# Designs tried in a protein design chat: VHH binders against a4x776. Part 3

Target 1, 306 residues: a4x776
Amino acid sequence: MSTSMSVARSLPGGPVAEQILAEVAQEVTQLRAAGVTPALATVLVGDDDASVGYIRIKQRQAVQLGFASPHVRLPASASQADLQAVVTQLSADTSVHGVLVQHPVPPHLDFDRAMQALDPEKDVDGMHPVNLGRLALGLPGPTPCTPAGIEALLAYHEVPVAGREVVVLGRGATLGRPLAMVLAQKRPTANAAVTVVHTGVPDWPRYTRRAEIVVAAAGVPGLVRPEHLRPGAVVVNGGVRYAGRRLLPDVDESCATVAGAMTPRVGGVGPTTVAMLFRNAVRAARRTRSSRTPVRLPDSGAPAGR

## First folded at step 20 (VHH)

Design r01
Fold by OpenDDE, look of step 21:
Structure r01 (fold): chain B 306 residues (1-306), chain A 126 residues (1-126)
Amino acid sequence: as target 1 above (306 residues)
Amino acid sequence: QVQLVESGGGMVQPGGSLRLSCAASGFTFSSYAMSWVRRAPGKGPEWVSTISSSGGYTSYADSVKGRFTISRDNAKNTLYLQMNSLKPEDTALYYCAKGYEVTWTGSTKTRTFDYWGQGTQVTVSS
């Protein structure tokens, strides 16, 4: 009896990103037709080759989608005040609808502090404290890109999430925590029973072995192993590190022998994160347009004098 | 409303000096970088210099390095440009501008600042 080792179904993010970006492109076209050119500003501090490369990719993608792409470059020696001043400038510019500060910034700078100077309405990463508060309260606003991408990825691949036991491995501010909030929301593509495990949970495999969906968000290469999974579980690799150009996933590739479905090592959540950035940007531009439309007060019909 | 009012322009001989001032109002001056931009006849705008919000960082175009000095007084909401060793090629309308230069792609815009003044004329002629 040849135990056909059933390889997990692949959950690629590329097709998801393509779909989202197509939608974004349509929205951009509509806005342009209405006289609004959506603009996504980028800020780069320093000359880190990787950061420069990422910004160039984002700028090209922005232009391809029909965005204007304003850009400010600061030297590596820029002060905290300089960075905040740029963020404040871009926040005040009515022609700019979204602002992205490229992470990481030089070590002497406080990225989080700089982000606090950003208008929450222009936060395309969805990481501004105000927007995280909105998320927590179930209010409309920019959603963190990676969590939003994961939700979209699961939905695209028709992975049931609502009512399912989801374990998020990791409690980082950029992924684990916001993802738990996203997936717990009352939406057809969320509404999950979410458990967050972390370094404070010594027996975290007890939870992941029960989970129908496991999202690795720890940033620890090879952390998730086959013995940590329920057979047939859906496994999403959200946490990644890099050794040079090599992507090091939290999820070991051998998990494909136990999982029912799994994101690929390359081309999983990453593409969806980028797509969500542009979705946030176009939505920000749309919000700006709506606020400028004068609310025509309904003409108080004067009652015909009898 | 943001207002930027330049002054100090004039006519000088080559090798002369001028000091430009820009009075700023309608915004928190100390929270923004400020810049000088100039436009020569028949040419597009050229960035000249930028100073950070605190004044701790300054940058200059290569064409003016060593000759021009940008400074600011946040208490007076005023930006300055000391111009020494002036050359005929420095002849331009000089604008005070709010913020850092923003470069644009995918737009008809190429370079922008938040706000510009009306400019002060600097003419360097023998």
Scores: ipSAE 0.589, ipTM 0.798, lowest interface PAE 0.5, mean pLDDT 92
Fold by ESMFold2, look of step 21:
Structure r01 (fold): chain B 306 residues (1-306), chain A 126 residues (1-126)
Amino acid sequence: as target 1 above (306 residues)
Amino acid sequence: QVQLVESGGGMVQPGGSLRLSCAASGFTFSSYAMSWVRRAPGKGPEWVSTISSSGGYTSYADSVKGRFTISRDNAKNTLYLQMNSLKPEDTALYYCAKGYEVTWTGSTKTRTFDYWGQGTQVTVSS
């Protein structure tokens, strides 16, 4: 009699993101044929090199998908009122369908307050309180990108979720909390028995050891180890931390010896988060269906249009 | 109903000065950035200047930097443009506009504004 050991099946996010972005591109083409050019506006405050880089990447991806890319740059010295005025302007602009304020903003500014001024219909991050309320109520609306990406990743790889025991390890506002709401929704790709645990639960491993699916969403490197898993469990690296440029996921790589399936350290959930941003953006354009508008001066006595 | 009423235009010799005003009504003026836009005879609209809602940030087209000064009085719902060292190429119909300059990166660059008014004519001629 022989004993064999194997490693977990990989659940890469790249193929998932490619499928989603291909669908987005098709939707953009359909909207353009109907006279609507989808527009994703970006707002940058200051000149932080990393933030400038992230904006450039998002703008390039938007153009590749066929979006117009309106952009507003504010100086680092801009006041809270200035930032909120830009968000209000972009919310009211019928030619702009989605708005992204690049985080982080300078320390004197309140990012959350600025996002509350945004029209929830243009909230491509899916983090506006109205949209989180819609999620909680099961109403239509943009979903936070990483939670939506995880649902799509599990669906793509044909991981059963409905009726399964899912443990979300972590309770943050951007991932753990909204993910629990996403996976509890009544639909074939969700409908799970969801338990949220965190490091404040002394024996949180007793929950993860019973779970068919564990999503690590704590942002604590190496928190999930093989002894915390049921053999054959599906493990998703939702939370990550960087030491310099090195990605440090919550899930230790040795968990692959116990898990049945696992997202890879690199190229797991991250790509799906970006894809969901553009999915939210194209859906926003479908809801509003206006074309990109060049500068217009009033024709004598005509209204401003907004 | 948003209304923007420009005034202060007129005929002036090269090197002269004018001060334009824009009276705003129908919206919370202090919550919005404001801009000046001009249209020269036979040409399309040209952005001139923008001032933030608080007045703490201003920006200018290269063609007017150092000569024009944008300002606002939020208590009076009024936007101003002080125009010094005027040149014949400044001859245009000047419009007040609600909003920030928005640039459209990755496509043909355009600027969009929400504005409404008749404009005020500035003519710089010998």
Scores: ipSAE 0.036, ipTM 0.461, lowest interface PAE 5.8, mean pLDDT 85

## First folded at step 21 (VHH)

Design v11
Fold by OpenDDE, fold request of step 23:
Structure v11 (fold): chain B 306 residues (1-306), chain A 126 residues (1-126)
Amino acid sequence: as target 1 above (306 residues)
Amino acid sequence: QVQLVESGGGMVQPGGSLRLSCAASGFTFSSYAMSWVRRAPGKGPEWVSTISSSGGYTSYADSVKGRFTISRDNAKNTLYLQMNSLKPEDTALYYCAKGYEITWTGSTKTRTFDYWGQGTQVTVSS
């Protein structure tokens, strides 16, 4: 009996991103019709070619979706005060709803310090400490883009997450840590039993071998191998490195022989991250509209004193 | 409160020169880039030049490149614009602005700065 080794089902992020962006576009149209023009500001410091390219793509996408796209390009020699002033200005501008500061910034600049000047409500990356605090507390706010994208990807592909054992490989601030918090949230597309493993866990494969879902978030090419997986497990590659233009995934392609489902090497989580940025932006714009609705304080009807 | 006060404008013949000054107050002048912006009659604001906080970096619009020179004296909290070889097309209200330009796409807004002065009028006419 030839056990036809079933190849893992592919979990592409492209269709997920497309759906989310379509929803964003619709929402932008609705807001415009209501007199609100959603605006996503971008801040670029320096002339890093990759950064310039990324910003250009994001700006084009913003405009395509119907956003206004304010942009600030600072020279590499810009001061910390300049960067903070720009962020402060964009935060104070009521016509701006989202702000993205492009990484990396020149080494003489403190990105985190600059981000302290950002209104958390306008944090489209969802990485502002206040928003991470909100996430930790289960409060509403911008969600980190990559974790949100992973949740959306799993949901789109109808991968059950609620009540499932999820292992996150890596504890980085941008992915592993926030992802663990996201997937632990009390909602149908989350609500998982989440375990975070990292370099402090020598026998981390013990955890991944029993996991129903494994999310690689370590940024170590080829870290996840077939022997680390439960047969039939869902495997999400969140950790990505680049060798030039080549994407180097944390998950070895051979995992497809053991996994039940896997994100592809190219076009997995990445597209969803970008889509989540725009989702955060449009949601920020929507929140601004709602705050302008005067809370009619209920008329304290004075009880007629008998 | 941030204040920017421009001076040095006037009427000059084509080919003439003017030097604009901007007195800045209400912020740490030496920590911020400064810019010149102009608005011609019937036109939107046009970016002219920017200088970094230290003065080590300068940039110019193509229309003024080679003719205008931006400089600053941080000890005096003053921004300057030396304008040489003036043309009728340079006729505008010239504004001193704090910081770098924010450019807008997909909006009725085109350009924004953190703070603007009241402007000084430059008229180039025969």
Scores: ipSAE 0.838, ipTM 0.938, lowest interface PAE 0.4, mean pLDDT 93
Fold by ESMFold2, last read:
Structure v11 (fold): chain B 306 residues (1-306), chain A 126 residues (1-126)
Amino acid sequence: as target 1 above (306 residues)
Amino acid sequence: QVQLVESGGGMVQPGGSLRLSCAASGFTFSSYAMSWVRRAPGKGPEWVSTISSSGGYTSYADSVKGRFTISRDNAKNTLYLQMNSLKPEDTALYYCAKGYEITWTGSTKTRTFDYWGQGTQVTVSS
């Protein structure tokens, strides 16, 4: 009876996402009352079943929140120039406030090059080079979704970050690098001493073992194990990989026996990423309205409607 | 203001040919993809073909592949659709449209394209 094991406090992302989406819905309601319907456009290249499904989910979520959801589908054979032309078309459309190109694209296309044609103000992923530059300089702009989600998750669960030792394990452009920039910002939910390490640092565990917060962002299943953690550390599963349909996070679940708090394997960071996408979208619509006259959705379109 | 004017429609026998034209004005034609869309009697709009801004990429609905050819002349701001081996099911009002097809949900209006013309009638009948 005297042998019991403590497990880490769970840090689920679902409640965080619900709070953010409630705020987004409120902002959409305010914009619609002022005559502005926020619009999130989606672009799909090809008709792969999984990609079609992801687009349908995003369209449904957008409509549920009160967004208009314009959509463009390109054939799988579309050229790079065609993809860039669609992105340019949507960037120029004043009735469209955010644009999302479904990733991955077919292998003959360069996704990153296509996204360079996008108006940075409409970049709901927050990954356009201009927006990453704005983040680095502390300028306003769409924030990368997963890093913003992690900050919000830590804040929601009242994990102290300011002044703390945070180690980000991984240096990818989509998570590790921008997260380091986010958590170093001067604000109560950030303001951390941030160290970025990666598997190219032979003794990376030296850093994670003294960190108060470890964010695994390498995309290497099971990379972080209990011996890599200081007892009581807060551990965030930022990176995942799939074996079939099963999520394989960077952080081994046994880390829960050493960590003080840990994001769950399912329902951790992922839901917050989706919520932040819509937050970027509604903010894009608000920014456009505040600097020009209200816009309304175009009445022209389908031949049957002319 | 964007203006698209289709022409070249008419009545033709099955197996015949027609060439549609679309004169474009009010925008930088060479910067945009262009599409042909048709509306058959009793049916909703059906995408037919799209051509990229440079003309380097063309795409076609399965129902017209091998029979229809989309082209453009950026110097003359004109879009074309060469229709060969016409069938009765090709009977429709044909519209020239600016850009790629956009489908809207969560809006008070259902629109396929931001801008399209008045259309030109193609009737394939023996």
Scores: ipSAE 0.344, ipTM 0.652, lowest interface PAE 2.1, mean pLDDT 86
Fold by ESMFold2, fold request of step 23:
Structure v11 (fold): chain B 306 residues (1-306), chain A 126 residues (1-126)
Amino acid sequence: as target 1 above (306 residues)
Amino acid sequence: QVQLVESGGGMVQPGGSLRLSCAASGFTFSSYAMSWVRRAPGKGPEWVSTISSSGGYTSYADSVKGRFTISRDNAKNTLYLQMNSLKPEDTALYYCAKGYEITWTGSTKTRTFDYWGQGTQVTVSS
């Protein structure tokens, strides 16, 4: 039988996040039963109300999942050396498995320089240069949270990705670039033909109009409109800007009249990003339990006497 | 390489005063915040006070606020704790620590710090 559809299917992220967090909780339970308490450390500099609120939410979620939640609060006046010392301290602490420094930091501090002191194995954001290099090379390591969330969202909703034409609109270090690397990986949930375009490409709509999947990752409200899509395309709104409490997505809502499936303005990719943070954290704890480095004793240069 | 040596402990009557010192070496003392932590008999570590690298910001546990004063002399690489109006519950081994306190929730750990000395004993007894 023949059925018409007048509005795109919704691709909500809430159910995806719920599934991921249930799996995380299961893994945390297994680790605790084996004597390992996964620990996600958070670092906050200053007292900005929004940042304080985000940290409290993450701490509560961590404890609900069974993580230990070590926390360091620095005064707004903290020096660069103070921040880097805290990151180094947490990196060296064998009872801490993941570290999150709340961004933004006060303007006198260099967030990126501070994060260079972090052990890449504890980088739950997946944005340390070593981990981005691991991603580029197909090596194990924490994956950037929003790109990982998008892959999981597409898989959950049974959107075919392997062998498909995917256009990523945006070239940022936190989403567009790493997402292209994620979706090109050789696995059933990825393995795509990925093209990255951006507003610096005058006729970028030429690329999005051919794409089976378009991921908007530019951070430019309303950039993607219906005329930029082929009928039936899957549209993922990865890039957002906030005006106060209002979420301003890159994808105009009218795209739902042309797209076959589309993430909603609220409750789309965002919940999956948070869930992937905790997945990176529990995996970091599991790597610690499973990781082994053989002890190589110094060669004395003389053979044993007997 | 980092070394912290506490001194100035002793026995004192309730209401008395003591001044603790911590000599620091093996790092650029003036670049780091410093803290005092104490461990009472049969208890885990308890954060007491923290001072920023410049000395411009100080913070105290509620149990000692108004009675204890943290200070530092960056020229002498020395951290101090002036303890006034001492109470029997202040009896503890006092440690200095490099950096800020790590506060734990969802764990049997409560608080942890970077680097500890041997501590200096404070005993408040009638």
Scores: ipSAE 0.426, ipTM 0.686, lowest interface PAE 1.7, mean pLDDT 87
Fold by ESMFold2, last read:
Structure v11 (fold): chain B 306 residues (1-306), chain A 126 residues (1-126)
Amino acid sequence: as target 1 above (306 residues)
Amino acid sequence: QVQLVESGGGMVQPGGSLRLSCAASGFTFSSYAMSWVRRAPGKGPEWVSTISSSGGYTSYADSVKGRFTISRDNAKNTLYLQMNSLKPEDTALYYCAKGYEITWTGSTKTRTFDYWGQGTQVTVSS
């Protein structure tokens, strides 16, 4: 008898991320052989321990995959103009293919305004308004990382999505809205009937109880409970909150008694989000190869007037 | 086109002072950080100092801290380097550079800047 009748099957993201990163590494090898060194630039404002740690992890992963890892650090006291000047500098640098500004920035800085100055082609998070517009229109471009990761996770675990009823619980700009657009795309790994609901809908469980797939994207720990699901539903913990280092997903663990499949609390969607960041970065570098063979940059800058 | 023209170099005895200037044109000077870089005989470029677009952030190489002061006049599109207590090891061609230093790993590049001037010679000798 199937274990899905007694305990939900786990949908871990780790194996999904490993597959994606292996493909990225192969693409990087191909690009380097063709004279293109993919480069993911990171920008850190200030020196708080958590942000420094996240940057170091990303730098190590980039180097392991064969990326060049240019880095710019600004003091915590940097002005908005200073941050935007760095973004402009990296956006114009033809040897840099992706740019990541570490969030959060100090509270006197407007992160969103800085990111609007970035070349959309270098937006590895996929959240620039131009790239969200491309997503809405079905045009190529950097894709929002967590939504793309969820699509890849469902595909990897062979969860049928095309033609299925998917409910996205949550309407945030970073996950719920772009995810609805991703899963509605005309392709075998998407092509869903997508409904977006949120806590402002008084009887939102009416929608989740009929859904074949529920993606929780509200950022409200424990919001989704067993009584909110149809038996056998596939449940994805898209939205999370941390209490210290403890990850608190929107989906209560008891949902495993009703769901047919469920992402684990740890090692679910998160690893896929990181993998998609690097996938956006290598694709950005590949677009440069398609246009021309890059010129190898020297150890020093160009003379005035170049 | 972007132009950076350094001036104010010369010969000075140890312990002396010089003030370098860099006239900038061809870009919105007030929107960019500016740096000084030097190249001693037989050596590669060495970063000296950076000042943010607003002037609110300055940083210095350990070898010059306390002796050199970077400043800018955004109304005159001019970058300055006040050099005090000069030492023979400060002898170099000094370049004005546009932008922040980018630190590279996983590449043959180690440090880069977008644009440089032609440099002004500073010679510190007894």
Scores: ipSAE 0.426, ipTM 0.673, lowest interface PAE 1.6, mean pLDDT 87

